VH-VL binders against Large ribosomal subunit protein uL10m (mRpL10). Designs and how they scored, part 54

Target 1, 224 residues: Large ribosomal subunit protein uL10m (mRpL10), of Drosophila melanogaster (Fruit fly) (q9vpl3)
Amino acid sequence: RGKINIQRPKAPHYERARVVAVTQPKYPELPKAKSCFKTRAERTQQQQENPYNEIIAREVRNWLDHSRLVAFFHLSSITADDIFRVRVQLHKQNLHLKSYGSKIIEQAVKNTRYEAIVPLFHSNHCIVFSPDPEKTAALLRIVRRVPQMVLLGGIVEETMLSRNQLVAYAQMPGLHAVQAQLVQTLSQAPGHLIQQLQAHQNSFVQVLDVHAKNQMNEETPKST

## First folded at step 5 (VH-VL)

Design x62 (from x51 with heavy chain S103D; framework fv_anetumab)
Fold by ESMFold2-Fast, scan of step 5:
Structure x62 (fold): chain C 224 residues (1-224), chain A 119 residues (1-119), chain B 111 residues (1-111)
Amino acid sequence: as target 1 above (224 residues)
Amino acid sequence: QVELVQSGAEVKKPGESLKISCKGSGYSFTEYWIGWVRQAPGKGLEWMGIIDPSDSYTRYSPSFQGQVTISADKSISTAYLQWSSLKASDTAMYYCARQLDYDFPLDYWGQGTLVTVSS
Amino acid sequence: DIALTQPASVSGSPGQSITISCTGTSSDVGGYNYVSWYQQHPGKAPKLMIYDVSKRPSGVSNRFSGSKSGNTASLTISGLQAEDEADYYCSSYTSSSTWVVFGGGTKLTVL
């Protein structure tokens, strides 16, 4: 499943061909020359007014509306080949890795219950969608192997969860226990929950440091 | 409980064909890849190749490409390793092992199938 | 692919600590955090002891630990016991010609 395949298999059935095409990210085209001396804000405004952005924002809203699992990640520098490999692994588990510009995300969630996630996307990011919340454990298992992707939090059954809550959800068997945790999350003041999500983004460097330290500590001999 | 059960030991003559099996149980067979590892008598582990049972995609080590065929039948949760014509140098223990995806560890191993090729 | 480099043998006494090295390249051990260690007793199938450089599967003693520095991964066994006597193999993901490459193996003798 690399970009070069020496095998020459028969053309897949129409539906399979479309699924394969979806799992094959298109190469980014070099932006056409339309550069001038403009402020960052002016560039952002021009992108926001683009009609194409509304079409993509509509796609994002559809993913949010039809996904029972949404996970948010900070994304460090990663090669096209490496992210493609991750996308293929995720797709096999009905997990769909998407990356959208911050303005498109803002436009998509404006005036929705998800508006609180916008601050998470002011840095490099990606989102994983799935119609199946039982795939949370599979998602975290796959992503643990990708140090460039750092979990920030997510939405499960329309309930916003912090990183730690999402990790706990992945480990819990049984609907009753999960619902109890979700109710506890929903009982928190909106300001408090938003502050927790914002703090998570602000501490992503600290999270990466803790992850690196934990990995080094696991490698270092413990207890003689 | 996850387990991989391999077929019994085989004693063959050079030039004969052989197909050995590895049956997975206690997990969703199509959610994991099955790798094959060879160990010649008194030697180390050699990765031969791998199969994704969900679509029968295979990848072989260059040293085993064309020498063996890996296949799977997901309806009976069984993977196979096959030779069209055995050589004395194929004498070895063959292990199957489960792998969540192609870059994950081999986490559960079969008991091994000893293949002896001699006249 | 070229096999990862391990010492052919190491030895230690009960209660001591021993370390086994595994050296590769930037395309395997050095490039990824996907190093595994397997223990094989004579006549038995290999058992996964360490994965992702330093993580232990359920049921593996905390006397076993893993680490990595550059192109070299290490398995450390503390509080050495007689039953630790076995062959140990490192393995890494590689993006080159194969997805899995093994080390040559190290025979651990407990004296």
Scores: ipSAE 0.000, ipTM 0.424, lowest interface PAE 13.2, mean pLDDT 76
Fold by OpenDDE, second read of step 6:
Structure x62 (fold): chain C 224 residues (1-224), chain A 119 residues (1-119), chain B 111 residues (1-111)
Amino acid sequence: as target 1 above (224 residues)
Amino acid sequence: QVELVQSGAEVKKPGESLKISCKGSGYSFTEYWIGWVRQAPGKGLEWMGIIDPSDSYTRYSPSFQGQVTISADKSISTAYLQWSSLKASDTAMYYCARQLDYDFPLDYWGQGTLVTVSS
Amino acid sequence: DIALTQPASVSGSPGQSITISCTGTSSDVGGYNYVSWYQQHPGKAPKLMIYDVSKRPSGVSNRFSGSKSGNTASLTISGLQAEDEADYYCSSYTSSSTWVVFGGGTKLTVL
């Protein structure tokens, strides 16, 4: 008779288990005495419900919603002076460098399409906003000179991009430039085809005319 | 030269409304923000809020949220600070100042507007 | 609440160097905080003297300098002159407050 493992009793036979499961008195879960003591989490959440934080969170959402370019940066041992210098440079390009607390960001993006960015804000960070996605190249040019600013990723035209994708995007010709090139190419294509088709026809007609002229000259008897 | 000129001193009673002005000159008015700072008699400086005149985006300090309204008319390069109902505690000097953004220093200041609210 | 603490008053003799401290209560004051200093003479509007911890606007005397160590920013005035007698305010923007905060101000007396 195998040693009854009292520490890990063998699960009863399925039928017994079923009977035990059905006969177990469903004791009403004692109302979890809402410990009168708001858990630190609840207090923190209530503190998070500072009406002002909500206002700032709304502001962040507004920035996100109205920006066609958003870039997220980690700040590594950067001085206030360096940040200020970069801010000024970015501002001249209509790029807005902002910094918000992680809690504010969390609140701002909660239950939004931007919720995926929350993990990026665990450390010192800043965000650059722009209404113009064409400024991506300018942004990268400026921040390349600032080794303390590490690009983490961004949002361009409502699409989340990795660091590498942002760099690639910045290297692409502007949408308008590409469209213009496409239109030019498309507009030239029929013209070139027509020219080529007409060139062959015209050449053929010219050859025929020369041949006709030569035949006429041969038929004129030299009246000696 | 960059200059901010504020409206003259005001003497009001509690419950009255008031709108004071700050006119900017010597720079592109829409390229910079205008902040407002309160200084009660014998007290320190208090940052109230700020406006971007280009689109009238406004931000307030928590202490002044809902207490005042900041606005701007970019056509005449003027920012405004207004109260719907003044209190005696609103007695103070009010300064407008230029800021590149809400997180930038106040680099040029108006001369201040003294508001006195007394019964 | 983010608060900046300044001494109520400091004094010095002409030609001396004095330092005014500005200490933030938040650990964030030591981080990406932008500290500015303003001078205010009686009955006059404040004037920006230092921005970004240590930068001087054009027209400000090189006798004014700023520094920061930890959560404390400092304004140093070298070669103290009678004209330096004024109130001095520090200010800071923090990522946590998302607004400008002023210190309580320091009255500088030139003896």
Scores: ipSAE 0.269, ipTM 0.680, lowest interface PAE 2.0, mean pLDDT 85

Design x63 (from x51 with heavy chain S103Y; framework fv_anetumab)
Fold by OpenDDE, second read of step 6:
Structure x63 (fold): chain C 224 residues (1-224), chain A 119 residues (1-119), chain B 111 residues (1-111)
Amino acid sequence: as target 1 above (224 residues)
Amino acid sequence: QVELVQSGAEVKKPGESLKISCKGSGYSFTEYWIGWVRQAPGKGLEWMGIIDPSDSYTRYSPSFQGQVTISADKSISTAYLQWSSLKASDTAMYYCARQLDYYFPLDYWGQGTLVTVSS
Amino acid sequence: DIALTQPASVSGSPGQSITISCTGTSSDVGGYNYVSWYQQHPGKAPKLMIYDVSKRPSGVSNRFSGSKSGNTASLTISGLQAEDEADYYCSSYTSSSTWVVFGGGTKLTVL
């Protein structure tokens, strides 16, 4: 019995070949899994459509909308333990430390008044939220001791502030103190103005009086 | 006006202890840190360390860790630099300066305290 | 460790512009944006001239300016005057170091 040439099998009889050709199962072409050729753009879009990302983005928006103090920080080589420690300290002051991905932030602030903050989120960042702008000083006091947290800026009372402006804000006296100072300054302004206006008048009167006295002395005839 | 006033020049012998002072005025003393800088005769500036007077938080340069002690009394707006045992190599001008935090500069400086350690 | 290198000396004539360089070896690029410059006259305390690379404190002449390119910060003094003769120190802080570092200082001579 001749060695079955498995490499070049003899063509079957034409009738068998016909039957085999007709009975060959037509396997539907496996849909070329579009998934393997998704463009970077499509992958990015699919990531954006993740319902979970939408939920997180909504959360971020909620924090932004309800916070009167928002501070942005760059994180440089900070450990999880260090972050936790800082979080606890901040929490005691009703300051909420959150970390979000840049894409989530972009999604959250898209077409909002906060869109200007997107450029701040190019690296590892965290955000501190507070409903109380008076906590700015407390925030800065805590984070100044954490070299790994670099203050980039913030939002206070819906106003974007630079790092230096935020520090300056924290050093300002309370609103009542500022108001009191303003009232005091305003109350003193009229007095000073009146004094200045009266000073010139008084000087003029004095000069006139001196002139009048000199004229009276010249009119007194030396009675020889 | 912000002002830092340091204690007067000191002449000491090796092995003696010394405490020099820096008094701040014209600002809220507890809102800013106080840094200390050494300058040996004819040499450059050396950052020694810093203190937060509000709670006496301190940090030292590695070169000065364990060599000096920085402290503060916020009740009198005064920071201190002290040695337990002076060396001849401690002969230098010592400056205190105000610093808001690590990322801010030393914006106001004291007049300096000259410390001379000679046998 | 962060080291800042400055030229030992620089000289210029009155009215000229001079530049003092400060080169850092820091591996932490992000922290090197906190560069300050101090002026020190003989027998006097240092004075802050520039901070955050290019910001000038109030009361400092506009003749003083700061810039940075790569790992090198520069202090430029335009319209050089006799009073500018002093030692100049750069300083920096990085998050990788928990201390401030000074450069070696540059002696500026006005000829």
Scores: ipSAE 0.021, ipTM 0.577, lowest interface PAE 3.7, mean pLDDT 84
Fold by ESMFold2-Fast, scan of step 5:
Structure x63 (fold): chain C 224 residues (1-224), chain A 119 residues (1-119), chain B 111 residues (1-111)
Amino acid sequence: as target 1 above (224 residues)
Amino acid sequence: QVELVQSGAEVKKPGESLKISCKGSGYSFTEYWIGWVRQAPGKGLEWMGIIDPSDSYTRYSPSFQGQVTISADKSISTAYLQWSSLKASDTAMYYCARQLDYYFPLDYWGQGTLVTVSS
Amino acid sequence: DIALTQPASVSGSPGQSITISCTGTSSDVGGYNYVSWYQQHPGKAPKLMIYDVSKRPSGVSNRFSGSKSGNTASLTISGLQAEDEADYYCSSYTSSSTWVVFGGGTKLTVL
């Protein structure tokens, strides 16, 4: 067996099970507890103290802390079969596609250097993680064939980059460049980056609204 | 330095086949798509379609779907535009250009290939 | 499959400023910030002058600037020079079936 990269993100059992399910298309179902009735106080306490959210939030923090490449995408409607095929293609390149609820992301990044990304996740989103920043070019090649995934921006070597900066990074000649120096040169302040990423997301939302209206009024395409 | 070099002008009769080329240099050929743009005599620019040379993924404008075939050979950094049967209406200047994806501009252009189809 | 609307021609004198408009719909120019401008001299290939509405590639004079308001994008050329005489095309991403749409083109004459 080959040498395992010890800097590889160590996902909690829940996410490791999902990665295994992508490789072997069997998804385990977690058992659930049932109760006949809940008192008002018990229901209120359960709503306030959901331990599942904190477990997944810790997993998100682990992915953020141990990944040298993180890319943020807006995700429009896509079939389970199509997203599974994309996830398999990405996994072959050590790129890990994850989807988390907005509340979980907020819990994960609260009081961390990543807190500035929270506004990006108000609508449908997904994140791609990798321990290898050289895979940025491979990521963009794969995602170009998935119109439902729109790049918003990312983090490379703990530096936040806009969509255009991340694209520029991907186009640089690989091994010969001092990539740390390049990332330093391309980086921007978190406030400015968030405005840039939010603008791209808002533009994409406008695109989706227009596209949805156009689809409702479009005639049937040419047949062969 | 980035450069795209296209094949020379062609004069053909209707019904003949034709394949024109676009060779990229000065960059990693598989990291960018190649787009094709048509310009009829005295008229404006029309986007025809694109190819990703890394896996030969293609997308065509509806006006050109089924009219032409776009292909690429990444081993020689060359993209192609091909007709199985030319029509007089195919007379135009054809440009190839580098394009990262649908949202990005055509940033470097070939010099163009003039295709004339006449009886 | 309808082209973006540009004026057929525009003219100016050396040293003046001129503006070329490019009008589309909410499905292209109005819906996105992916507007590009190309300069084409007679007998030559187009050259990218502006992308993402207002950004200039390296090597393009700062006399060229771009903007957008609603469904209309604009290319402004300040300090007009003889070598600016060319055809100018706008282009945008479109959510309609064509993916990329060009304007009809504008012939700039420098008198």
Scores: ipSAE 0.006, ipTM 0.462, lowest interface PAE 10.0, mean pLDDT 78

Design x64 (from x51 with heavy chain S103W; framework fv_anetumab)
Fold by ESMFold2-Fast, scan of step 5:
Parts: structure tokens; sequence; C-alpha cells
Structure x64 (fold): chain C 224 residues (1-224), chain A 119 residues (1-119), chain B 111 residues (1-111)
């Protein structure tokens, strides 16, 4: 599965489109006029599945399926040059920083055990992948120095962990301690993990809203 | 459909420079690495190195570090393997292949470029 | 320049099963589940047959299966057919400076 033999659009999709085209009335040729507004039909057309999105969604599934460590971050404004430097530092530790659109993430995780991550990606985000869960400590040391990246949670050995649980995992000395921690994680009520991840995200939004409001209320120099 | 198309066979003299190409199509070129694999006549496969076209990050096998240069031009979805000075021992089939990362398989391969270096 | 250890050759008859071994260390085959197998017919590019120790890409016959025990990965081909005659290479991720390592290759002869 995954990136091998990327699937083509299904035959039923093309045949359905052909039937619709045959049954629709013909319209006379009209010149295209400039318009800033889109009709419902044009919006529906823009929402049509993009084949390139499916290719990239399969790439995301491949990363998720083959990585034993996946960490999710909210990403604040950062220059391309700065994120490149972070990517290089992470790469030296076999940690791979990737960014994908929220629609692509949703398509990638639909009908999978990872559906719960979708709400994390409604704002700017990035993901770090690694085959080695022992690199969690190295990951957290590197991103501690990057204030634009805020840890939301992650997946370790196919188990979803909140921010606090992932931090605790990074501090564990060995396999038996990891298993004990997973038992504690799994003892939480259904939905607690999602609720906790959303609470962290909402708290971050609230902090940003307060800062934005304070900046708006401050007097700004109005010369030049 | 994912496809990697390599440049044609080359016949060179020792000391000459050479640059061969590998063009990808049917996928997002910058989301996959291109790896280079060498196969000397009648011998096995040797991994030479990779490039990430999104940021031009390269990594070489120690056997090939300083002996070849890997580069890419993402605007035309093409990766390159280059020698500044060829040796007779560089005679081999060179394959490019798509690879998502070091622990992922080389899933789609080019047809190969035969390089012959002789006096 | 250390390669994974494979037997130089393996032989079998049509309908028989054969197994090809691939032995490494704890830094590659033993430490990770990222072993791939490639089939190469004379004059052709290699084709991916198995990845992640035991997974098959679409279009690969279910006669091909993979497994791993300790530092040794194995490719098993059941119901041997004449067209299976080829060279087979294993490959693994490695935490060493080589990053990707191939086996020396095994020539499979069918009758």
Amino acid sequence: as target 1 above (224 residues)
Amino acid sequence: QVELVQSGAEVKKPGESLKISCKGSGYSFTEYWIGWVRQAPGKGLEWMGIIDPSDSYTRYSPSFQGQVTISADKSISTAYLQWSSLKASDTAMYYCARQLDYWFPLDYWGQGTLVTVSS
Amino acid sequence: DIALTQPASVSGSPGQSITISCTGTSSDVGGYNYVSWYQQHPGKAPKLMIYDVSKRPSGVSNRFSGSKSGNTASLTISGLQAEDEADYYCSSYTSSSTWVVFGGGTKLTVL
C-alpha cells in the first residue's frame, strides 16, 4: 500500500461523467466574461476531487504507515529560509518535516484510525515523521528552539498521544516504561485524547486573540 | 502513471566530464527523492546517493562521496548525476529510482543509462 | 562498503518452493522492519517485489512472500515458474553512514 502503484481515477467515475454529458442540453457558445463572483455550479466544480490531491494523500498515508513516530505541530508565520534551517537540523536526526494542506490530510486519513487528527489541521500546520521513536527526545530538543512550532500531539507505535503524553514518552528510559505509559494513556475515557488536543489548540487561539486585541488597542506611531 | 525516463547511453574517455539525466512524470516531483543506483557489468546493485528536489538536500554513500555530484531542477522534474573526471572503473549501468525516504523502497525505476569509459 | 549477505545462487524446479536469505546486523535488518526485495531479469531494471519485510506492491504475485527473524530476512517464492528465473536483491534501511544497503544478490535458476 501507499506510494507504490498510485491508483488511477476509477472507471465508474469517467463513465458517469460521460452519461451526464450526453444527457445534458447543449448551450450556444458564449464569450467568457470577467466576474469576481462564483455561481453555486462553479463552486461545486471547484470542490470536485483533484487527482493531484489523491496522489499527495497517498504519500501522506505512506508516511503515516511507515513511521513509528509522527508529531503534529501548529506552525506560526515563519520564513522559507528559517523553516529550511529547521528541516536540515531535523533531517540530521532522521526526522522529516512535511507540510500538507488540510483537505489532503482529511483525504489521507479518511476511514483510518487517524481520522481524529483532522481538527488539528484547520489552521497552519506541519508534521514530523521518523522510523525511530527513540528520536522523540531529539525532536523535542530541536523544536524547543523554534517558537513558531507548537506541539499538538503525535502518534507513537500507532498509538495517539496528547502533547503531555508525548513529552512524557520522550523521558521514558526503556520499553517496559513505554508499555506502562501506554496503559495509563489507554485508561482515559473515549474522546479524552481528542478533547485534550482540541483544548490545547483552542487555548493557543485564545492567546493569539488576546495578543491581537492588545495590539489593536495600542497607539501606533502615525508618522511617515 | 508514474514514470522515470533516463538519458541515452554514453561512451567516454578517461578524464572527460559527463552529466546524465532522469526525468520524472505522473507524480509530484518535489514530494519524492530520486536515488541513484550503480550496477557494474555482471555485478550487483550499489546505492550511490539521493537528492530531495524540494530543497536540493543530497546524501551520498561514502564510496561515491566526492566522486559524483547529484543535482535536480524541479522546474522540469529532472534529476542529474555528474562526473567531473571519468575513470574506466566508472563503466556501469546507472539507474535512477523514486524513493520517499531512506527507509522506504525504491518503488519506480528508470530504464537505466549505460556509461562506458574506455581509452 | 558492507553489503547484506545473500547466497550467490539458489535452484528449484517448477512448482517447488524456494527461500532466499538476507543477513545483516542490528543496525539494518535486525534493527528495523524496512527490508525490500527486488527482482531483476537480464538486461532489465530491477522491480520491487516486497517492501517492509512482508508487504507486496499491487501487481506482484502472491507466490512471493517475505519474513524476518532476528538479523535475517527471507524471500520465499512458492509454485516456482520459469519466468521467476532472475537475480534477486534484498535491501535495508541502515542507521550507519551508508543509509541504504543492498545485498550481494542471488541468482535463481529454475530447472
Scores: ipSAE 0.008, ipTM 0.491, lowest interface PAE 11.1, mean pLDDT 78
Fold by OpenDDE, second read of step 6:
Structure x64 (fold): chain C 224 residues (1-224), chain A 119 residues (1-119), chain B 111 residues (1-111)
Amino acid sequence: as target 1 above (224 residues)
Amino acid sequence: QVELVQSGAEVKKPGESLKISCKGSGYSFTEYWIGWVRQAPGKGLEWMGIIDPSDSYTRYSPSFQGQVTISADKSISTAYLQWSSLKASDTAMYYCARQLDYWFPLDYWGQGTLVTVSS
Amino acid sequence: DIALTQPASVSGSPGQSITISCTGTSSDVGGYNYVSWYQQHPGKAPKLMIYDVSKRPSGVSNRFSGSKSGNTASLTISGLQAEDEADYYCSSYTSSSTWVVFGGGTKLTVL
């Protein structure tokens, strides 16, 4: 049995050659994987187009749209256990602690009213969401004891607030208390006005009385 | 007006116990923390620790951990700093100050309490 | 450990502007944005002059200003007056040091 020359196989019979030629699978040219030549920009853009990132970005947008209180924090060297503890405490107050990548946040807020928050996300950050703006005080009470959480600012009732403004907001009396104070102030205003108006009238009457008394005393003839 | 009033000067001997006080007024006492600061004669300011009067949450500087006890009575808007056993090195001016949290400044200060420990 | 370094002393003449520096050793991001400055006259309690690097509390003269560049915060006093003669302390808090830190203090002399 002749050594099968595997390096230069004899040409098959012409009929076999024809069959082989016709039956050779035409493999579609593998699309030149554009992937190998994708510029860093294209790779970054493709990473942005990750369907998963889009889903997360949509989630973030949903949280922003349905939250009346949003607070932004920088996280500095915080452990997972510490985060968990804080999360539990916040959750008890219906405050939701979330952490997202900066790219996701950028994608989520792109071409939205929230685009101004992008500069706040430079490093490790977390966001606290709440449907209740009255929970601002509770939020601050909890997080101020966490030295690894640094308050950067927030959004309350669709208004962006600085750190100091957020603190000031938390210290404000409740809406009802403010309304009560306003009502009280308004109720006192007419009284004060009346008093001021009457004060001038009373003063005038007193002056007239004094004049009248003086005239009566001058008209009493000294009966010598 | 926000005011912190501290107890008067103290003269003690080594080994004696001491408790000094800081009374806050003009603000909601439980909404702010009280910090204590030591200043030895001719030396700089040293932060000792802080207390949240609302629930007596306390944090100490490492240098003062176990050396002093910070406490508060919110019912009378008063914070305390106490020693179980005074040392001569405890001779200093002690200030209390209001602080909202760790990241906020000491915005209002007490007048200070001078503690002198001498044999 | 976080340390704040201040010059031991600075001096100026009335009407001049002087600057006191406060340099931190920590590279922790965020902590140094919360630098405060305190003024202390002899025998008196410290007074807050600047917080958050550059903000002035109510009642503090506009002659006092604060800035920061890198790890160095600065207190500038313009139009120096005799009453400005005091010790000045910077302070900061960082998450790495779970306590407030004061600088060593700077004695300002008005000549």
Scores: ipSAE 0.614, ipTM 0.811, lowest interface PAE 1.2, mean pLDDT 86

Design x65 (from x51 with heavy chain Y102W; framework fv_anetumab)
Fold by ESMFold2-Fast, scan of step 5:
Structure x65 (fold): chain C 224 residues (1-224), chain A 119 residues (1-119), chain B 111 residues (1-111)
Amino acid sequence: as target 1 above (224 residues)
Amino acid sequence: QVELVQSGAEVKKPGESLKISCKGSGYSFTEYWIGWVRQAPGKGLEWMGIIDPSDSYTRYSPSFQGQVTISADKSISTAYLQWSSLKASDTAMYYCARQLDWSFPLDYWGQGTLVTVSS
Amino acid sequence: DIALTQPASVSGSPGQSITISCTGTSSDVGGYNYVSWYQQHPGKAPKLMIYDVSKRPSGVSNRFSGSKSGNTASLTISGLQAEDEADYYCSSYTSSSTWVVFGGGTKLTVL
């Protein structure tokens, strides 16, 4: 058959002009010289505070406020590709893996009942958040094949739990009342939980110390 | 309650194939790994590998990688250990055991399957 | 690759206490609190006696206790009884080539 143009223009001039008009920035009322050019004196008067840290700290507080499940992990050396694959699997289950600097976490939990967990984040770490505490079992199934992620403990229904207490919670039948009762029973000694969480982190400090000592012991004394 | 039952003893010749089994009962089979542990006559325990029956993910000890195949059929709650070609050095007791994940112990063990390979 | 180091044998009399050591590296016993102890009677499968360094499963006598210092874990059996005569194996998670590493085993004789 003869040549047929199967593709035709779809944007009439009036519609295109409308789209362009709404996407254009409104003319600024601020003096252009003041907004486009800042003097050295004006730059030196700027605050030294990093507003980025406060924005991210607010994000962390929002995750804590809206998550009924929070799990804390020590993170050993892992490739970007491997952690991305884990993040994808977790996301499918409404589990959100986040990593934040220790200063940001400290800022987020300062003056809250969770401030005591800050020491856990002085080494490499990550946190998993979910609004759904029923997903604890799914979380543990995913991370059980990721040795680089070591479960330290977590928070379920605003109650701090150790690793073994989270595992016990995950293995409960799907009765919310039974799970809530277990959480209350397991969490009767808050000081004990902090001690357990720190013990897991201390294991990695011990690994580093022993490794350093072993490396030093292998060295021949006195350079020649 | 929780029980792992292994297949019976086997006597084979070098070069023959073999598949032994481990059936779990009294728990949710897909929530736990099945690990395989070898014990040569008069020797200690050697970890061979594991399978996650939920998706058939396997991990092997380097000493056993390519020497054996671990598989599972979750519909009948059974894990398997198989050899394509047996060697006399495969003579050993083979145990299956349940493991929640890499950080938990082998908590329940099968009774063992004695495999004897001789000419 | 690397097996954990245990003494080949240990002996004691009824009523005494004995201790079995299990020495590894910073990549296993020293690095993690995931040390387990198994009891094996002749001709039988191993039985878990201790896990997470010091915890006992249901049904295990409180005469069995575990501890760890640095790269060495220890199993202590108090009030030794004839039925305690068995081989004992330590085990740990390892970050090396395998996920599980066993000790060479210790034969406990009760006379």
Scores: ipSAE 0.029, ipTM 0.531, lowest interface PAE 5.6, mean pLDDT 79
Fold by OpenDDE, second read of step 6:
Structure x65 (fold): chain C 224 residues (1-224), chain A 119 residues (1-119), chain B 111 residues (1-111)
Amino acid sequence: as target 1 above (224 residues)
Amino acid sequence: QVELVQSGAEVKKPGESLKISCKGSGYSFTEYWIGWVRQAPGKGLEWMGIIDPSDSYTRYSPSFQGQVTISADKSISTAYLQWSSLKASDTAMYYCARQLDWSFPLDYWGQGTLVTVSS
Amino acid sequence: DIALTQPASVSGSPGQSITISCTGTSSDVGGYNYVSWYQQHPGKAPKLMIYDVSKRPSGVSNRFSGSKSGNTASLTISGLQAEDEADYYCSSYTSSSTWVVFGGGTKLTVL
């Protein structure tokens, strides 16, 4: 039995060759590893198409939609331990500190009413969420002691506020207190106005009465 | 109107203890910090430290850490700066000032307390 | 060490505009533009003139303005008046350091 020349195998019979040619598995061309030459833009786009990023973006939207207080912070050289400490303090006040990538935020707020916040996320940042706008003062009290957390602004009751406006808001009396004060002020206003209007009239009447009395006293002839 | 009123001028000898005061009025005392600033004669302003009167949270400049004690009594809206043992180098004008947080300025200042330490 | 550097003295004539510079040693000085300026007359307490680089408190003349370029903040006084003669201090805090820093002060003389 002749040594099967493995280096130059004899061409098979034409019928076998035909069968072999037809039965050869057509392996799909391995996708040219385009992955190595993906432009930064393509990589960024692929990252955007990451199902995981979409899930996180949805989470961010949910937080935004259900929060009545949202505060944006820049983080400057803060350690993980420091963040954790702050997170714990905030959590005790039902304040939720979250950190997301800028791309995720962009994706989350794209074509939404929150799109205006995108410029705030140009660096390392975190967001604090709360369902209670009355917690603004508590939030600021906690974070103002953390120099690495820089308040950029926030959203309160669907209104975008600057840093200074947020601080001012925190210093305002509660809505009920303000309403009570307003009602009190409004209730007193008519009374005061009436009093002022009547004061002049009463004064005038008094002067007239005095004048009338004096004239009557002059007209009483001394009956000698 | 917001006002900070400091205690009067002090003349002391080296080694003596001293406590000066700063009383705030016209605002919620516990919502703002009180900072202390030293100014030696003919010299510039030196930040010493701050106190949050709400819970007596304090921070000191490294130069003043352990040299002075800052305290507050929120019940009477008063902050204090004290020395356990005065030195001649402590001769200076001392100012208290209101500060909301680190990112906000010293917006209202006391009139200053002159401390003179001489043998 | 975080330091703010100011010129020791600046002078100008009445009606002129003068500028006082305040330069930080690092980019961390005033990282988010938290530079303040204080005016101090002899024997008086300092007065806040500018905060957040360019904002004026109520009651401060519009002749006072602030700006920042890079690590240098500037206080500009336009229409210089005799009453502007005072010492001026810049101040800032850094996120890396939990303390407030003052510049060395600038003496402004009105000629």
Scores: ipSAE 0.710, ipTM 0.844, lowest interface PAE 1.0, mean pLDDT 86

